# Ledger of designs, part 331: VH-VL binders against q8ixk2r445to577

Target 1, 133 residues: q8ixk2r445to577
Amino acid sequence: FFGMLQNKGLTDYCFDYNPPDENQIVGHQVILYLCHGMGQNQFFEYTSQKEIRYNTHQPEGCIAVEAGMDTLIMHLCEETAPENQKFILQEDGSLFHEQSKKCVQAARKESSDSFVPLLRDCTNSDHQKWFFK
Below, E stands for the ipSAE of ESMFold2; O stands for the ipSAE of OpenDDE; V2 stands for 0.75 times the mean of E and O plus 0.25 times the DockQ between their complexes.

## First folded at step 16 (VH-VL)

Design e28 (framework fv_axatilimab; at its last look DockQ between E and O 0.86; V2 from the best seeds 0.82)
Fold by ESMFold2, look of step 16:
Structure e28 (fold): chain C 133 residues (1-133), chain A 120 residues (1-120), chain B 107 residues (1-107)
Amino acid sequence: as target 1 above (133 residues)
Amino acid sequence: EVTLKESGPALVKPTQTLTLTCTFSGFSLSTYGMGVGWIRQPPGKALEWLANIYWDDDKYYNPSLKNRLTISKDTSKNQVVLTMTNMDPVDTATYYCARLKYGDYYFDYWGQGTMVTVSS
Amino acid sequence: DIQMTQSPSSLSASVGDRVTITCRASQDIRKYLAWYQQKPGKAPKLLIYDASELQSGVPSRFSGSGSGTDYTLTISSLQPEDFATYYCQQDYDWPYTFGGGTKVEIK
């Protein structure tokens, strides 16, 4: 799949990546932002290796979650996808992180009007449902 | 099992400072993402959120009460303390502490509550 | 602040009845809504989160639904232990606000 990765419950919000240095895409957090589709920040590819790939830059970025964390961080893609970069986009729309056995949820930052994807125990919540558009 | 319990005075005079302690077990504020919040309920009225504190010592206050509230924790003792200055009879309520996770701002386990009456 | 309006403020029902309680938010809260049960002299207990997700240990006769501004808690067959006051709460935006409550009484 390729396009904007949208949340079902948090209507009109998409994965967004806007690194402060266009030549260094590693180590920054993925956020959720209103879907607009005009720039390059909201286009991701779901690959046969179960990667969520951000390919606006060379070398390409792949979303990962580091052990013990719940935030989605950009890493470099590797020839064979590491376990911490493997996500299963399931038929029900859930986005399952294989290594942690948790699902990606749209969550609110406290005291601000902003949202981020976080890992949580898997539920049927529409906040854990995602689709490409 | 997760439990929380509030302790503090049942009666406070106007203008005094209220100090409440939440003692909990079955979880730790050293665990990533864990938090404890305070909610109050005047007799026969709606619940009102007061403050949250998280594992990383971040603190958040209801803006209508921010200048009167202080929240702190002692992770090793499994305790959270709320202080509220300049008490007034309108602050008469049952005060609850409750657990939450960062990103999920609903409370999954509550203490039994402690009634605080403010009168002269 | 997001205003949460519950209706009805009270109702009388018999064991076995289907009970429906509504909660309306002053703006779209995108399903960031929880329901609590509170019995006299007791703390609130979480029943439903994310509008429709049943908290662990809560009987399946409880269900939640809704989207946008309008949300509903349903008890499919009222039991003796369900006579209580029910509150909704939005967790969409700070400060987190609660509805005024719905008292469910034995008829």
Scores: ipSAE 0.697, ipTM 0.895, lowest interface PAE 1.5, mean pLDDT 91
Fold by OpenDDE, look of step 16:
Structure e28 (fold): chain C 133 residues (1-133), chain A 120 residues (1-120), chain B 107 residues (1-107)
Amino acid sequence: as target 1 above (133 residues)
Amino acid sequence: EVTLKESGPALVKPTQTLTLTCTFSGFSLSTYGMGVGWIRQPPGKALEWLANIYWDDDKYYNPSLKNRLTISKDTSKNQVVLTMTNMDPVDTATYYCARLKYGDYYFDYWGQGTMVTVSS
Amino acid sequence: DIQMTQSPSSLSASVGDRVTITCRASQDIRKYLAWYQQKPGKAPKLLIYDASELQSGVPSRFSGSGSGTDYTLTISSLQPEDFATYYCQQDYDWPYTFGGGTKVEIK
């Protein structure tokens, strides 16, 4: 699967990554932004290694969860996907992080225009449902 | 078990400052994501959100009352304090403190509430 | 501010009845909606969050649905302990706001 990763509950919001420096794509937080389908900032790929790849530049970036954190941070992809970069996109739309055993939820940051994907206990909330478009 | 309890004066005179303390147990404001909020309810009326404070000392206020409200925490005592200046009879209400979590801004545990009457 | 309008303001029902309460937001709140139950002299109790998620310990006769601006709390079969006032709350934007409440009374 590839394209925009859109949330079901938080309608019209998609995974978004816009690093300050195009030549240094790692270390920043993945956010949610209105789906616009323009550029590369909202293009992601779910791979056979269970990675969510940000495939705009070389080297490729993969979404990771750092120890003790509930945010999604961009790391470099590795030849073998590390445990903290493994996600399961289930048939019901839930995005499950294997290492933390939590689900990715669309959550508000500080304003209604600022949303982020966060790890939360898995529920049947539509805020935890995702689909590629 | 999560519990919260409000404490403070039951009677406040107009123009005085109200100070309420929320003492809680079963969770800590040192825990990432945890928050405590205040909500009030005039007799026979609807609920009104007042303020939130989080583990990282981030604070949010109802804009209509922001200039009158101050929220603070003492993590070591598991306490959150709300001050409200220039009290008026219209501020007569039951005041609740309640737990919430960053990203989930509903209140899952509430104190029993404390009635505050503003009167001369 | 986002205004939350509940309807009806009050209703009379009997034990066993299906009860439906509606909450309308002044703008799309994208399912960031909670429902509370409040009995006289008691604090509100969380029933539903994220529009349709049942809080732990809440009976399954309670359910929530809706999207956009319109949301519904349903009690499939009203029980004696369900006579109370119910409130909706949006947690989509600051300041967080509550509905005016719906009092469910005994017929």
Scores: ipSAE 0.904, ipTM 0.955, lowest interface PAE 0.6, mean pLDDT 96
ESMFold2 (binder alone), look of step 16: mean pLDDT 93; pTM 0.935

Design e29 (framework fv_axatilimab; at its last look DockQ between E and O 0.86; V2 from the best seeds 0.80)
Fold by ESMFold2, look of step 16:
Structure e29 (fold): chain C 133 residues (1-133), chain A 120 residues (1-120), chain B 107 residues (1-107)
Amino acid sequence: as target 1 above (133 residues)
Amino acid sequence: EVTLKESGPALVKPTQTLTLTCTFSGFSLSTYGMGVGWIRQPPGKALEWLANIYWDDDYYYNPSLKNRLTISKDTSKNQVVLTMTNMDPVDTATYYCARLRYGDYYFDYWGQGTMVTVSS
Amino acid sequence: DIQMTQSPSSLSASVGDRVTITCRASQDIRKYLAWYQQKPGKAPKLLIYDASELQSGVPSRFSGSGSGTDYTLTISSLQPEDFATYYCQQDYDWPYTFGGGTKVEIK
């Protein structure tokens, strides 16, 4: 799939990546922002290797979760996807992170107007349901 | 088993500072994502959120009370302390501490509460 | 601050009745809504989070639904232990705010 990865419960919010340095796309957190489809910040590819790729920029980024963390961080893609970059987008819309065995959930950053995707124990919450648009 | 317990004075005079301690067990604030919050309930009234503190030392206050609140923790003792300055009779309430997880701002385990009366 | 309005403020019901309680937010809270039960002299107990997710250990007669600004808690068959006050709480935006409560009393 390619397009905007949208949250079901947090309506009209999409994965968004806006690194402060366009020449250094690695190491920054993925956020959720109102879906707009303008520019290149909200377009991701879900690949056959179960990656979520930010491929509108070179070098291409792949979303990862570092051990012991719950935040989604941009890493460089590799020829063979590392386990911490593998996500299963399931038929029910859940986005399962294989290595941690947790699901991606839309959550608010406290004291901020920003939302972010975070790993949580899997539930049936609509905040854990995602789809491409 | 997750438990929390509030302790502090039952009676405070107007203008004094209230200090409440939450002692908990069955979880730790060294665990990534864990937090403890404070909520109060005046007699016969609705609940009011006061403050949260998290494993990473971040803390947040209800804006209507932020100039009166201080929250701190001692992770090794499994304790969180809330201080509220300039107490007034309208602050008479049961004060609860409760557990939450960062990103999920609802409270899944609550202490039994401690009643604080502000009167002279 | 997001205002949470509960209705009714109280109701009288019999064991076995189906009870619905509503909660209205002053703006879209996108299903960031929890329900609590509180018995006299006791702390609140979490029943529902994320509008519809049942907390572990909560009986299945409790359910939650809703979206946008309008949410409901349903008790499908009221039991003697369900006579209590129920509160909604939004966790969409800071500060987190609670509804005024709905007292469910024995008829």
Scores: ipSAE 0.691, ipTM 0.904, lowest interface PAE 1.7, mean pLDDT 92
Fold by OpenDDE, look of step 16:
Structure e29 (fold): chain C 133 residues (1-133), chain A 120 residues (1-120), chain B 107 residues (1-107)
Amino acid sequence: as target 1 above (133 residues)
Amino acid sequence: EVTLKESGPALVKPTQTLTLTCTFSGFSLSTYGMGVGWIRQPPGKALEWLANIYWDDDYYYNPSLKNRLTISKDTSKNQVVLTMTNMDPVDTATYYCARLRYGDYYFDYWGQGTMVTVSS
Amino acid sequence: DIQMTQSPSSLSASVGDRVTITCRASQDIRKYLAWYQQKPGKAPKLLIYDASELQSGVPSRFSGSGSGTDYTLTISSLQPEDFATYYCQQDYDWPYTFGGGTKVEIK
């Protein structure tokens, strides 16, 4: 699967990554932004290694969860996907993080224009449902 | 078990400053993501959100009352303090503190509330 | 600010009745909607969050649905302990706002 990763509950919002420096793509938080389908900042790929890859420049970035955190941070992809980069996109649309045993939820930040994906206990909320478009 | 309890004066004179303290247990504001908010309810009226504060000292106020509100926390005492200046009889209400979490801005645990009457 | 309009303001029902309460937001709040129950002299109690997720410990006779601007709280079979005032709350945008409430009274 590839393309925009859109949330079901938070309608019209997609995974978005826009690093300050396009040549230094790691270390920043993945956010949610209105789906626009333009550019490279909303293009993601779910791989057979259970990675969510950000395919813009080489080396490629993969979404990771750092220890003790509930945010999604961009790391470099590795030959063998590390445990903190493994996600299961389930048939019902839930995005499950294997290491933390939590699900990715669309959450509001400080304004209606600022949303982020966060790890939360898994529920049947549509805010935890995702699909590629 | 999560518990919260409001404390402060039951009577405040007009133009005076109200200071309310929320003492809680069962969770800590040193824990990532934790927050405490204040909500008030005039007698027989609907609920009104006042302010939130989080583990990282980030805070938010109701814009309609922002210039009158100050929220702070003492993590070591498990306390959150709300001050409201220039009180008026219209501010007479039951004041609640409640727990919330960053990203989940509903209130899952509430204090019993403390009635504050503003009168001369 | 986002205005939350509840309807009806009050209703009378009997034990066993199906009760439906509506909450309408002035704009799309994208299911960031919670429901609370409040009994006289008590603090509100969280019933539902994210429009349809039942809070732990809440009886299954309570359910929430809706999307966009329109949301509904349903009590499938009203029990004696359910006579109370119910409030909706949006957490989509600042400031968070509550509905005017719906009082469910005994017929």
Scores: ipSAE 0.877, ipTM 0.946, lowest interface PAE 0.6, mean pLDDT 95
ESMFold2 (binder alone), look of step 16: mean pLDDT 93; pTM 0.939

Design e30 (framework fv_axatilimab; at its last look DockQ between E and O 0.86; V2 from the best seeds 0.84)
Fold by ESMFold2, look of step 16:
Structure e30 (fold): chain C 133 residues (1-133), chain A 120 residues (1-120), chain B 107 residues (1-107)
Amino acid sequence: as target 1 above (133 residues)
Amino acid sequence: EVTLKESGPALVKPTQTLTLTCTFSGFSLSTYGMGVGWIRQPPGKALEWLANIYWDDDKYYNPSLKNRLTISKDTSKNQVVLTMTNMDPVDTATYYCARLRYGDYYFDYWGQGTMVTVSS
Amino acid sequence: DIQMTQSPSSLSASVGDRVTITCRASQDIRKFLAWYQQKPGKAPKLLIYDASELQSGVPSRFSGSGSGTDYTLTISSLQPEDFATYYCQQDYDWPYTFGGGTKVEIK
């Protein structure tokens, strides 16, 4: 799949990546932002290796979760996808992180206008349901 | 088993500062994502959120109680402290501490509450 | 602040009745809604989060639904232990706010 990855419960919000330095795309957190389709910030590819790639920029980034953390961070893609970069987009819309056995959920940063994807124990919440547009 | 318990004075005079302590067990604020919040309920009235504090020492307050609230923690003692200045009879309420997780701003475990009366 | 309006403010019902309580938000809260049960002299107990997810240990006769501004708590067959006051809470935006409550009494 390629396109905008939207949340079902947090209506009209999409995965978004906007690193402070266009030349340093690694190490920053993925956010959720109102879907707009402008520029390159909201286009991701779900690959046969179960990666979520930010590949409209070189070098290509792959979403990862570091051990002990629940935030989604951009790493460089590898020739063979590391386990912490593998996500299963289930037919019910859940986005399952294989290594942690957790699902991606939309959440607000407290007392902020910002939303972020976070790992949580899997539930049937619409905040854990995602689809490409 | 997760438990929380509030302690502090049952009676406070107007203009005094209220200090409440939440002592908890069955979880730790050293655990990533964990938090404790304070909520009050005036007699016969709805619940009102006051403040949250998290494992990373980030703190958040209800804007309507501007500059009256201070929240702090001592992770090694499993304690959270709420201070509320310039108490008034309208602040008479049962005060609860409760557990939450960052990102999920609802409360899954609550203390039994402590009634605070502000005597005019 | 997001205003939460519950209805009815009180109701009388018999054991075995189906009970429905509604909560309306002053703006779209995108299913960031929780329900609590509170008995006299006791702390609130979480029943439902994310509008429809049942908290662990809560009986399946409780269910939640809704989207946008309108949300519903349903008790499919009222039991003696369910006589209490029920509150909704939005956790979409700060300050987090609660509804005024719905008292469920024995008819």
Scores: ipSAE 0.770, ipTM 0.910, lowest interface PAE 1.1, mean pLDDT 92
Fold by OpenDDE, look of step 16:
Structure e30 (fold): chain C 133 residues (1-133), chain A 120 residues (1-120), chain B 107 residues (1-107)
Amino acid sequence: as target 1 above (133 residues)
Amino acid sequence: EVTLKESGPALVKPTQTLTLTCTFSGFSLSTYGMGVGWIRQPPGKALEWLANIYWDDDKYYNPSLKNRLTISKDTSKNQVVLTMTNMDPVDTATYYCARLRYGDYYFDYWGQGTMVTVSS
Amino acid sequence: DIQMTQSPSSLSASVGDRVTITCRASQDIRKFLAWYQQKPGKAPKLLIYDASELQSGVPSRFSGSGSGTDYTLTISSLQPEDFATYYCQQDYDWPYTFGGGTKVEIK
């Protein structure tokens, strides 16, 4: 699967990554932004290694969860996907993080125009449903 | 078990400052994502959100009352303090503190509330 | 601010009845909606969050639905302990706002 990763509950919002430096793509938080389908900022790939890859530049970035955190941070992809970069996109649309045993949920940050994907206990909320568009 | 309890004066004179303390247990504001908020309810009326404070000392206020509100925490005592200046009889209400999480701005545990009457 | 309008403001029902109350937001709140139950002299109790998720410990006769601006709380079979006032709350935008409440009274 590849393309925009859109949330069901938070309608019209997609995974978005826009690093300040195009030559240094790691270390920043993945956010949610209105789906626009323009450029590479909202293009992600779900791989056979259970990675969510950001494929705009080389080296490739993969979404990771750091210890003790509930945010999604961009790391470098590795030859063998590390445990903190493994996700399961279920048929029901839930995005499960294997290491934390939590689900990715669309959540508000500081304002209504600032949303982020966060790890939460898995529920049936549409805020935890995702699909590639 | 999560518990919260409000404490403070039951009677405040107009123009005085109200200071309320929320003492809680079963969770800590040193824990990432944890927050405590204040909500008030005039007798027989609806609920009104006042302010939130989080583990990282991030604070949010109701814009209509922001200039009158100050929220602070003492993590070591598991306490959150709310001050409200220039109290008026219209501010007479039951004041609640409640727990929430950053990113989940509903309140899952509430104190019993403390009635505050503003009267001369 | 986002205005939350509940309807009806009050209703009378009997034990066993199906009760439905509605909350309408002044704008799309994208399912960031919670429901609370409040009994006289008591603090509100969280029933539903994210429009349809049942809070732990809440009886399954309570359910929430809706999207966009319109949301509904349903009690499938009203029990004696369910006579109370119910409030909706949006957590989509600051300031967080509550509905005016719906009082469910015994017929």
Scores: ipSAE 0.896, ipTM 0.952, lowest interface PAE 0.6, mean pLDDT 96
ESMFold2 (binder alone), look of step 16: mean pLDDT 93; pTM 0.934

Design e31 (framework fv_axatilimab; at its last look DockQ between E and O 0.82; V2 from the best seeds 0.83)
Fold by OpenDDE, look of step 16:
Structure e31 (fold): chain C 133 residues (1-133), chain A 120 residues (1-120), chain B 107 residues (1-107)
Amino acid sequence: as target 1 above (133 residues)
Amino acid sequence: EVTLKESGPALVKPTQTLTLTCTFSGFSLSTYGMGVGWIRQPPGKALEWLANIYWDDEKYYNPSLKNRLTISKDTSKNQVVLTMTNMDPVDTATYYCARLRYGDYYFDYWGQGTMVTVSS
Amino acid sequence: DIQMTQSPSSLSASVGDRVTITCRASQDIHKYLAWYQQKPGKAPKLLIYDASELQSGVPSRFSGSGSGTDYTLTISSLQPEDFATYYCQQDYDWPYTFGGGTKVEIK
């Protein structure tokens, strides 16, 4: 699967990554932003290694969860996907992080125009359901 | 078990400052994501959100009352304090503190509430 | 601010009745909606969050639905302990706002 990763509950919002420096793509947080389908900052790929890849630049970036954190941070992809970069996109749309055993949820940050994907206990909330478009 | 309890004066004179303390147990504001908020309810009226404070000391206020409200925490005592200046009879209400979590801004545990009457 | 309008403001029902309460937001709140139950002299109790997720310990006769601006709380079969006032709350934007409440009274 590839394209925009859109949330079901928080309608019209997609995974978004826009690093301050296009030559330094790692270390920043993945956010949610209105789906616009322009550029590559909303283009992601779910791979057979269970990675969510950001393929805008080489080397490729992969979404990771750092120890003790509930945010999604961009790391470099590795030949063998590390445990903290493994996600399961379920048939029901839930995005499950294997290592933390939590689900990715669309959450508001400080204001209604600032949303982020966060790890939460898995529920049937539509805020935890995602699909590629 | 999560519990919260409000404490403070039951009677405040107009123009005085109200200070309420929320003492809680079963969770800590040293824990990432934890927050405590204040909500009030005039007798027979609807609920009104006042302020939130989080583990990282981030604070949010109801804009209509922001200039009168100050929220603070003492993590070591499991306490959150709300001050409200220039009290008026219209501020007469039951004041609740409740737990919430960053990203989930609903209140899952509430104190019993403390009635505050503003009267001369 | 996002305005939350509940309807009806009050209703009378009997034990066993199906009860429906509506909450309308002044704008799309994307299912960031919670429902609370409040009994006289008591604090509100969380029933549902994210529009349809049942809080732990809440009876299954309670359910929530809706999207966009319109949301509904349903009690499939009203029990004696369900006579109370119910409030909706949006957590989509600051400041958080509550509905005016719906009092469910015994017929």
Scores: ipSAE 0.895, ipTM 0.949, lowest interface PAE 0.5, mean pLDDT 95
Fold by ESMFold2, look of step 16:
Structure e31 (fold): chain C 133 residues (1-133), chain A 120 residues (1-120), chain B 107 residues (1-107)
Amino acid sequence: as target 1 above (133 residues)
Amino acid sequence: EVTLKESGPALVKPTQTLTLTCTFSGFSLSTYGMGVGWIRQPPGKALEWLANIYWDDEKYYNPSLKNRLTISKDTSKNQVVLTMTNMDPVDTATYYCARLRYGDYYFDYWGQGTMVTVSS
Amino acid sequence: DIQMTQSPSSLSASVGDRVTITCRASQDIHKYLAWYQQKPGKAPKLLIYDASELQSGVPSRFSGSGSGTDYTLTISSLQPEDFATYYCQQDYDWPYTFGGGTKVEIK
């Protein structure tokens, strides 16, 4: 699948990546922003290797979660997907992070107007349901 | 089992500072994402959120009370402390501490509450 | 601040009745809504979070629904232990605000 990755519960919000320097895409946090479909900040690809790829930059970025953390950050993609970059988009729309056994949830970032995707224990909440559009 | 308990004076005089301590067990504020908040309920009235503190020492206050509230924690003692300055009779309420998690701003475990009366 | 308006403020019902309580937010809260039960002299107890998720240990006769600004708590078959005051709370934006409550009384 490719396109805008939207949240079911936090309606009209999409995965968004806006690194402060467009030439340095690694190490920054993925956010949620109002879906607009303009520019390339909101276009992601879900690959056969279970990666969520940010394909608008060369070399390509892949979403990762560092061990013991719950934030989604951009790493460089590798030829074989590392465990911390593997997500399963399940039939019910849950986005499961394989290494941590946790689900991606839309939550407000503290002290901010911004929402972020973060890992939480899996529930059936619509805030843990995602779909491509 | 998760428990929380509020302690502090039952009676304060107008203009005094109220200090409340929440002592809890069954969880720790050393745990990533954990938090404790304070909520009050005037007699016969609705609940009002006061403040939250999280494992990383981030703090949030109800804007209407921000100038009067200070929240702090002692992680090693499993305690959170709330102070509220310049107490007034309208601040008479039951004060609760309760647990929450970063990103989930609802409260899943509550203390039994402590009634604070503000009068001469 | 997001204002939360509950309706009705009180209701009378019999054991076995289906009870519906509504909560309206002053703006879209994107299903960031919780429901609490409070009995006299006791602390609130969390029933529902994220509009429709049942808290662990809460009986399945409780359910939540809604979206946007309008939300409901339903008790499918009222039990004697369910006579209490119910509060909604939005957790979409700070300050987190509560509804004025709905008292469910024995008829």
Scores: ipSAE 0.779, ipTM 0.913, lowest interface PAE 1.0, mean pLDDT 92
ESMFold2 (binder alone), look of step 16: mean pLDDT 93; pTM 0.938

